# Designs tried in a protein design chat: VH-VL binders against Protein ImuA (imuA). Part 11

Target 1, 244 residues: Protein ImuA (imuA), of Caulobacter vibrioides (b8h429)
Amino acid sequence: MEAGTRTPTPVLSFGEPSIDGCFPGGGLPLGGWHEVTGAGLEDETGAAPAAFVTQLIRGLTDRKGGAVVWVARRADLFAPGLLGLGFPAARLIQVRARDEAETLSLLEDALSTQGVAAAVAEAEAPDLTAGRRLQLACEKRGGFGVVLHRRPYGGRAGGKPRLVSGSASFSRWRIAPAPSGPPPDDIGLGPPRWRVELERCRGGRPGGWILQAQEAGHGPHPFRLVSQLADHDVAAAEAGRRFG
Short names: E, the ipSAE of ESMFold2; O, the ipSAE of OpenDDE; V2, 0.75 times the mean of E and O plus 0.25 times the DockQ between their complexes.

## First folded at step 4 (VH-VL; framework fv_guselkumab)

Design g21b (from g21 with heavy chain S31R; at its last look DockQ between E and O 0.60; V2 from the best seeds 0.00; counts 0 for: pae E 5.8 > 2)
Fold by ESMFold2, look of step 4:
Structure g21b (fold): chain C 244 residues (1-244), chain A 122 residues (1-122), chain B 111 residues (1-111)
Amino acid sequence: as target 1 above (244 residues)
Amino acid sequence: EVQLVQSGAEVKKPGESLKISCKGSGYSFTRYWIGWVRQMPGKGLEWMGIIYPGDSDTRYSPSFQGQVTISADKSISTAYLQWSSLKASDTAMYYCAREGYDFWSGYYFDYWGQGTLVTVSS
Amino acid sequence: QSVLTQPPSVSGAPGQRVTISCTGSSSNIGAGYDVHWYQQLPGTAPKLLIYGNSNRPSGVPDRFSGSKSGTSASLAITGLQSEDEADYYCQSYDSSLSGSVFGGGTKLTVL
């Protein structure tokens, strides 16, 4: 038999049964890659999806050391202020790529590198072949990969939207901003909040929530559940049901 | 059971070439990194480099870059350490080790070969 | 000089506690990389003793423990026994060298 001593895939638990229950392993797999996009075109270019990914990955690196690689194609998306939203500076490696192919190649290389705990690339969408290579890179070093869907130069919307390679990624998320939470000591702005939709996960089910950033020292998880969203998609599917 | 079995001791003269081996068994050879570690007589452990046999991705310590060649033949589950021209200062014990991984605990050498003693003298 | 600094030797009487330090820098332990420990008994290959700062593999007794703080790590051995006489090495990853690094080793003598 070829198989050896393989430990079960580690997961990131959100600490909330309504979220963790969506995943067949009870949490977000850490030895794989995931897709994150905004809720609309301006959300895809705005800060909210990047800030959500930053908070998620900071939670991982707070519990586990190691470098985080962030691959971007534009100066405004490469800006230190956006990437500095919670990362320890000593662990952040920022890389600029010229085009989509180089972006995905740099992401694959980062995920294959010892000492890299997580890697993020701002890309439009990997095709099936690129997605398979990303998964193999994650398995090689047990890294955590994120493709943050961005249109770094903007572009003319075609009549045919580009399909996202969902079969190669474990999960796909849609993120929008939500009103900030109350400040814990009456000074400054409250913690960031997001409208978070899990559109698809392999072997699991979709869901939606309002999540708030977890402050340092307030628990082992990167987010706190504020509320669970209503299931509007179920109602729409029942209303649109046809014989067929 | 995971095992790493190394080739036998070698006695060589300066200038000779040498290739020593490390055969892995009891696990998926192509899915784990294999590292090489030197221990000079009476000295500590020195990391030389590491290879991922699945795609031959090979990384070297700066101290050993260009001094040795690390390779693998995945069809026979074997990693190699190779010198093109031995020096007397290459006299040492050489270990191969498998690099284990746990996301929360990182990368560590969980299984070691028995060592290959290389003696280089005239 | 090794990248990780260990004392060259430590000693203790049977039943006592000893500690072995491992001091790194901001490019290794200080950057948050974990520390692992290996025991090398005389005439044998190294074997894993502690991984991920404080975890014991199966078969390693509770009297071996590890910890990490700041740029340093420690291995503690309680209830010292004559068979603990060995060399002990710490290991971590170093971002400046893009690779694994070992400490210089500590010879433990049981008096």
Scores: ipSAE 0.108, ipTM 0.660, lowest interface PAE 5.8, mean pLDDT 82
Fold by OpenDDE, look of step 4:
Structure g21b (fold): chain C 244 residues (1-244), chain A 122 residues (1-122), chain B 111 residues (1-111)
Amino acid sequence: as target 1 above (244 residues)
Amino acid sequence: EVQLVQSGAEVKKPGESLKISCKGSGYSFTRYWIGWVRQMPGKGLEWMGIIYPGDSDTRYSPSFQGQVTISADKSISTAYLQWSSLKASDTAMYYCAREGYDFWSGYYFDYWGQGTLVTVSS
Amino acid sequence: QSVLTQPPSVSGAPGQRVTISCTGSSSNIGAGYDVHWYQQLPGTAPKLLIYGNSNRPSGVPDRFSGSKSGTSASLAITGLQSEDEADYYCQSYDSSLSGSVFGGGTKLTVL
């Protein structure tokens, strides 16, 4: 076994070169923390981003045992919805935090705890110091962390979470809902789709895609690529955010 | 080369205090958890607890909580296991071990010290 | 009283295949936590033999293999050799104890 501290960071492959190629390691780094934000109204409701994160974590939990810790100030996580995505709800530990500081503290604790497969925290905007603390927490156990950016309850409608410039996160994502396609063999609603933008990747490059949830047992990856967003579409979205 | 070197054998009486050591080398001592494992004579391995030398975060087995103290001095890459008052039942071999990991395989002990024999008798 | 249950002893002749079982519960192996195996030669410290159910560290012969299913894991040794005579321990994580747990150990005798 390699005794060195420079072991390659394990990654979660999306199974799509156009996505995996954005990451220097050929996939989403697992020994660190990531940021996920919603687009538009999703910054408040967080439904689409939360579903995306859930699907991502399902991909991990299919291969790794352990608990998933979800820290939030609101008790509005829809557990049946998570089950609908095939998430092992029995492995979910929901933790209620009273404020932002406690939210981040609980996330750090979770990441430092053996037996935790992944940890998610719904937070407004961790600063650089908090980001560094999260990184250190991840380094203790090689944990996978997600900060899901959400506006606090009753927060100002215009208060965009201050995206921390120079964040210590491995990646930053912006998630919006996308129209679902018809199910191939069913009359019901098709699997959920997301407009997914990788805004930042440490040592990598940004990208944009329409992704669809991959059902459990239908493949090794949690997402299926529907289409790749054109560069101009990504730029347009960024421009729109400047005026929003 | 990763090495864990433990302090020498100890012979003590009941009621005495004891602190044994485990020195790590060949790797970044502050970035790996160090665990202690007890093995009573002719018995199996028992997980006692673990410490992260980087910040001294310490976790104990419920069976050993309050019975021993695990600590570390990162300045000299050394972890410690100590008793305030030894019992005859503490007679055992004590191993320190580095906890390695990969994301998918979880946590395991990839390197072990040679063990410290502690004998407690009247 | 070990959280993970192993047979106290197994034996085999040189060249034979032997298996050592490790039975857990829903709070450890059954919860999806991986199983690791250690070899302890007489008078020596344990050595990592298998990690992550089936992975071999460098230097471990391919005669050693591990598997996991349900709430149990198994260590298989093919082509048994005299030097394989040792104690073998399985290890996992238990959520109810919030810590690592070992099996009771299995003494392997090579006849």
Scores: ipSAE 0.601, ipTM 0.840, lowest interface PAE 1.0, mean pLDDT 90
ESMFold2 (binder alone), look of step 4: mean pLDDT 92; pTM 0.943

Design g21c (from g21 with light chain G32D; at its last look DockQ between E and O 0.01; V2 from the best seeds 0.00; counts 0 for: pae E 4.0 > 2, placed apart)
Fold by ESMFold2, look of step 4:
Structure g21c (fold): chain C 244 residues (1-244), chain A 122 residues (1-122), chain B 111 residues (1-111)
Amino acid sequence: as target 1 above (244 residues)
Amino acid sequence: EVQLVQSGAEVKKPGESLKISCKGSGYSFTSYWIGWVRQMPGKGLEWMGIIYPGDSDTRYSPSFQGQVTISADKSISTAYLQWSSLKASDTAMYYCAREGYDFWSGYYFDYWGQGTLVTVSS
Amino acid sequence: QSVLTQPPSVSGAPGQRVTISCTGSSSNIGADYDVHWYQQLPGTAPKLLIYGNSNRPSGVPDRFSGSKSGTSASLAITGLQSEDEADYYCQSYDSSLSGSVFGGGTKLTVL
């Protein structure tokens, strides 16, 4: 859309009022970037935030077409797990970066590139200046950016203040796995579930939920709401880290 | 259920070579660092080094650089610790351990093997 | 000997509180690297006791707690029980060595 006094910003809607109501525009704005961090410590925690992000952005490739660029520092992305959530391999471009600076540069480039619907980077934490560059890149082409927070081996806790405060991202999320529900025919595993916390949203409010994956082709939205969490439940999940 | 199962005890003479193993199961072997830790008789724990089996990125403590070789065979979910020429001072218990990860807590040894006793004597 | 300094031994009576210190330097704990603690019962492999300075894995009683401040960390054990008799090790990352480092270990004796 053309610039003016009021132009609607396209959004990625969850299709649930308790979630969408947290955002001033009724969903996550396209042309912006978001932060995702793990909040659980079970064996599945490393996969759960990545799987959540994959599910979140799947609708973008269905709706807009185009590619998803995934920038990582390690060859540990498990493609069969991504495909199990219905993510099309033909749209995925995996890129390996050597360090944080190259990771953020590749993310910025991908978000500026025509034909890229979304870009994800496994990064420690962009500082405020880097975050502003990412926002400008997103605005150029309306790209959807995600920083999935990981620290390199030997990284230190000193990045926590930058991660929590002073970020240019639109939203910040904490993700843990949640137990699957029973399958409909009592055979196999139910669809994946996540304990999802919206820690911060620009111009909006925080929230917490248990979300379940919607399989590809079963609806316009990436998740089904299982339950809404009270403030106590959200705070307890953040404090209740454990070793499996 | 995560398990690390190490090869059995070894009795060796100085100058001999040795390769001990650590087989991981119950998790994605290529997605976690595996470290090796020495414990000499009556002494504490010493970090020797670590490997990421997914890409074979290997890092050594300066005290062990060039003294041992850490490797992995991801097709059989097994990490290895090797000596080309053992010394009597290599007599110790050797543990492998997996490093778990959490963004807020960093990297920590969440599962340990049972240990491999290596005895080197004339 | 070890980069992280621990007292060689600590003792206490059942029900009492003891604290085990772990002192590092500006290249490890003082640079705000995380501290983890391991318990080693006699004749067994170490096991994780505390991670990320203060978090307890499932199965570890809440009478074990950890903290970090400045260049040092502490493991506190309240309500001492005979089963707590073990060796305890702290661990952190050291930037000058580009790797993990352990403390020298502390033998806890329950009297």
Scores: ipSAE 0.273, ipTM 0.703, lowest interface PAE 4.0, mean pLDDT 83
Fold by OpenDDE, look of step 4:
Structure g21c (fold): chain C 244 residues (1-244), chain A 122 residues (1-122), chain B 111 residues (1-111)
Amino acid sequence: as target 1 above (244 residues)
Amino acid sequence: EVQLVQSGAEVKKPGESLKISCKGSGYSFTSYWIGWVRQMPGKGLEWMGIIYPGDSDTRYSPSFQGQVTISADKSISTAYLQWSSLKASDTAMYYCAREGYDFWSGYYFDYWGQGTLVTVSS
Amino acid sequence: QSVLTQPPSVSGAPGQRVTISCTGSSSNIGADYDVHWYQQLPGTAPKLLIYGNSNRPSGVPDRFSGSKSGTSASLAITGLQSEDEADYYCQSYDSSLSGSVFGGGTKLTVL
């Protein structure tokens, strides 16, 4: 009898070859943790990155039961906004941490806990040791973890979240807001769009896209591809970061 | 082949201590949770708790919290269930089971030991 | 007084179809936690029969099928055979108890 194998690692497919092809498994690996950062002012506010992560997790929770644990030092998570994206807010467990160490500890605990579908922690800069611990925590339950990089209160002007070089994360993303298109059959703002850059992928390759939130029931994937960023656009963004 | 082999049947008196064992083989023992399940005579299955042998992270059912101790020795791929003071009501079959999983289906017990019968009588 | 409720017994003749229900609540099956099923033959340890609501491990005949809807799950056995006589247990996760939970079990008798 064969059941409950870890191989192959389950993945979240974006349904777009240009995105899925960046991952060795044909999609975002789910048995590990990922890093998400904001671009520019989003590093502090985290609104766009948080929305992106929410949408990503919604894609998972549509197919998987369980709670979503969100660990943060700030109590500024906009729950109505999450609902607007179709996130099952009733499944959201918000946990307030007092400091960075507790934030990461709580994330590890969440990832190790049965009944948790996904765990997100807003953290400044986990070091290599913390990253390794997160990896081990994910291995315990095959969990999906996200470290959302945010600057602490009063974020030091210029304090770039230490991009943990060589982190044990499966992937690293940089998220910026993008102009929304008109809704197809309504007046107003269409679904949110993001400038999404996959900066690093273990065993894979980087990429950049404009993605739009896919509404629940409109398809099996949480995002719709609007356009692919040219390589030079990605490079330009990187160059801009060096001066910011 | 994945196997869980449990220690033999036990006959004890109330007040005595007991430690039964479950040895895993055929897989990475430190990479899977091991659970204990009680089945009283003629009754159903009761989840007692689980342990991750890799770091000895242990979780208990509220009903069994403080009533038993679950532990593991990863050096010999063995999990344990123990009582400090047995009661007659502890008479039951005890199973260890490996907790398998996939991301979408959640966690379930894919391999079971043969069970250890514990009889507590005066 | 199991968290998940099963009928204590079901019976059927060889070749018939039988179903075993597993009823939960908003804190387990109703919270979209998957349901798993185990078969326990007389005098033996339980065996995984269905995982993730409807998946069969290798070696489990396709006569066995599982489904979930709302706060309930169901195990269906078609083409009932004498060797199917056993106890069947459903299992899920309960958020209020923060742990795995089993049904009370169903004794299946093949007439």
Scores: ipSAE 0.648, ipTM 0.851, lowest interface PAE 1.2, mean pLDDT 90
ESMFold2 (binder alone), look of step 4: mean pLDDT 92; pTM 0.945

Design g21d (from g21 with heavy chain S105D; at its last look DockQ between E and O 0.01; V2 from the best seeds 0.00; counts 0 for: DG spot H105, pae E 12.3 > 2, placed apart)
Fold by OpenDDE, look of step 4:
Structure g21d (fold): chain C 244 residues (1-244), chain A 122 residues (1-122), chain B 111 residues (1-111)
Amino acid sequence: as target 1 above (244 residues)
Amino acid sequence: EVQLVQSGAEVKKPGESLKISCKGSGYSFTSYWIGWVRQMPGKGLEWMGIIYPGDSDTRYSPSFQGQVTISADKSISTAYLQWSSLKASDTAMYYCAREGYDFWDGYYFDYWGQGTLVTVSS
Amino acid sequence: QSVLTQPPSVSGAPGQRVTISCTGSSSNIGAGYDVHWYQQLPGTAPKLLIYGNSNRPSGVPDRFSGSKSGTSASLAITGLQSEDEADYYCQSYDSSLSGSVFGGGTKLTVL
């Protein structure tokens, strides 16, 4: 029999060296949890970040069976929108949480549950301790977790999700909507695009890109690279965040 | 080398309690789920439940929920399966097995104990 | 009775190819959950034979192969040998039962 030791953590490749090269394993580590936040108003609405996460998870579910657990305090997840991205909505389990503590607890439970391919939780500001707990939960089953940072109801003044420095997450992303191009064969709006910033990657390096949703069946990767952000663009975005 | 060593065969009467053990070695005992599988005489394998020794998180098959108790003592790398009151129908071979996993390939039992034969007869 | 359905027995002569089917449903194999296979020699504990539909642990000969399609999986044994005589079990996960599930087992007889 083969050794009982774990093989290297599998990764989700973006199929683009400029992106994959930011990760020490040549792709997004799948064993563990990640942070995703929105830029500007997206911190409250979470539409663009949620869509990004959905697309990412679709990439996983195309290759892995099991349920996707989505924990939120709000019941505003638009299932038809997920289907529009090709997400297997039938595999989605939406769980309503009453508060932040329960949200994180449910996420931990989901990550520890057999048959769950991925777990997402919409949370305001998990602290370092919560992050450690999530990591441990992921280690139990090698799960893929996402903390989607969202403001609670009503956009609290000063209620920006506090990104904890030194978080135990594998990666941290900031997502903003980007203008979509025209579809190649239709008149109208093409697939969604995101301004994607990898702010932190454990053992890796940050980066920024414009990514477009890759439709199911059009390739093995969930995203297509439209362009790479210049370093000054990333810096400008950071400056904007400090001002806002 | 990964090994799971189970306790010896048991001969019991109906109504008696029983606790059998499974000791793991050669790996981090607290980092892998341990499952119990029943095999009645001449029958197939039945998944009973699993436990994560690291925090004693335990999951049961609906068929075995409330019928048995799965526990673990991580200080001695041992998992347990116990009955409060045995029935004749509990006569079977019981295996413990380590649940291995891969993100893409799912969850499977990569190492097995040698089995514990439990015989319940009046 | 088992969640996953296997033929109770299969047989073949040495050197032949045999296949063992494992039929599930939309709540397990059909839901995309992987199928694993175990070999249980007479009087012994089960041994992992195939994991993740088609992967072989080290030490398992390449004459053992697994596949999955739709709601079913299959174990193929080529170049059948006398030592292959054993019980074979498929295993997956069932969402409706929230747990691992085994097939009923298949007794392979080498003629």
Scores: ipSAE 0.652, ipTM 0.846, lowest interface PAE 1.2, mean pLDDT 89
Fold by ESMFold2, look of step 4:
Structure g21d (fold): chain C 244 residues (1-244), chain A 122 residues (1-122), chain B 111 residues (1-111)
Amino acid sequence: as target 1 above (244 residues)
Amino acid sequence: EVQLVQSGAEVKKPGESLKISCKGSGYSFTSYWIGWVRQMPGKGLEWMGIIYPGDSDTRYSPSFQGQVTISADKSISTAYLQWSSLKASDTAMYYCAREGYDFWDGYYFDYWGQGTLVTVSS
Amino acid sequence: QSVLTQPPSVSGAPGQRVTISCTGSSSNIGAGYDVHWYQQLPGTAPKLLIYGNSNRPSGVPDRFSGSKSGTSASLAITGLQSEDEADYYCQSYDSSLSGSVFGGGTKLTVL
């Protein structure tokens, strides 16, 4: 919440009014952190949410420079095909953490480090206190933070549940793969697509879209809008879930 | 099957102490927050506070801070709400509820006890 | 007054659609915290009806739906039935109070 006449925070825009209009500043604020998860169990453990995050932050670092830190507990949960999405490997710092507390601590440290433009952590969920620390770290250096939600391998968390129904993040996203369009020459698959749902945005409104990967060098934004999802389509996708 | 079973109705006089209970079963009791909710006669639901039985982390609504004590005994999977000195204004139905978690949808009360009616009158 | 504002009562005829509003502020719904809904049938404990703004737990009919926009949330009931006559409460988290908050409740009457 802003209290008055401050200079507007710079943002990462999607370049599409139907998306950017969801945010009070016209895009995702730099110097903040965001949450991304899969739309269902298969997507949560699959590549699509990580690939979406990779594509999103590639646009940021292509324009701003700086390093990206990616924290994960296991190497097999790291974003597969990262180089195949056009992310420059020379800017990527991969860090392996032992547990949830270390994961969140490394994320906080990365976001407060000079020369780190963005940091991603594969984590269960930060509590409200941890989320506020992440926000302060983002504000210190103007870093862009992402928590990519993952459950621990082999079981449910047996520890302390999160107290708060919301979070200190600016936005929360649900990601699933979407069918690609026809290939241009009848061979192979078309460009990757995602079903992208903005569930929550601080001071803004939710939305849903089908986004397609934009190739590196084909414009200032990492995604092309394929279609906008209606409120009915978003609600229908949630109607069959039984997690409680 | 997740169940929360509360102690029976109480009839008390002003100034008396009282401790009511909420026993959880069918899940890992120490892994979920347990909340207490007051409903005064003819009124709505009021959040009183919650406890995490795993480490006894306890949080109170400002309206109830210092008015009640929330506690738990994890060895018998039981949460408690207690008063050191009841007032007539404490007459209400008291519910315990488990706070559920889903990292997409946050925290909500997914299972409720049947309620304990507390009547304070001379 | 309750932190979240609900109308005290709503009524509708069988088969109709009704909506119940839940209005908060920048410290709760407006800060992006989720809204949950509970149904309390006469003489019973509350029951979870909608969680995470729009999700239905198992056993809740799809004629119940929820939505959230800005600082407000809504519960919609279509195909109204006599067994829907109950009190309905919204709930969210409030950062200023560092805790959960409920709406004041809405009594639904089926005419």
Scores: ipSAE 0.005, ipTM 0.446, lowest interface PAE 12.3, mean pLDDT 80
ESMFold2 (binder alone), look of step 4: mean pLDDT 92; pTM 0.946

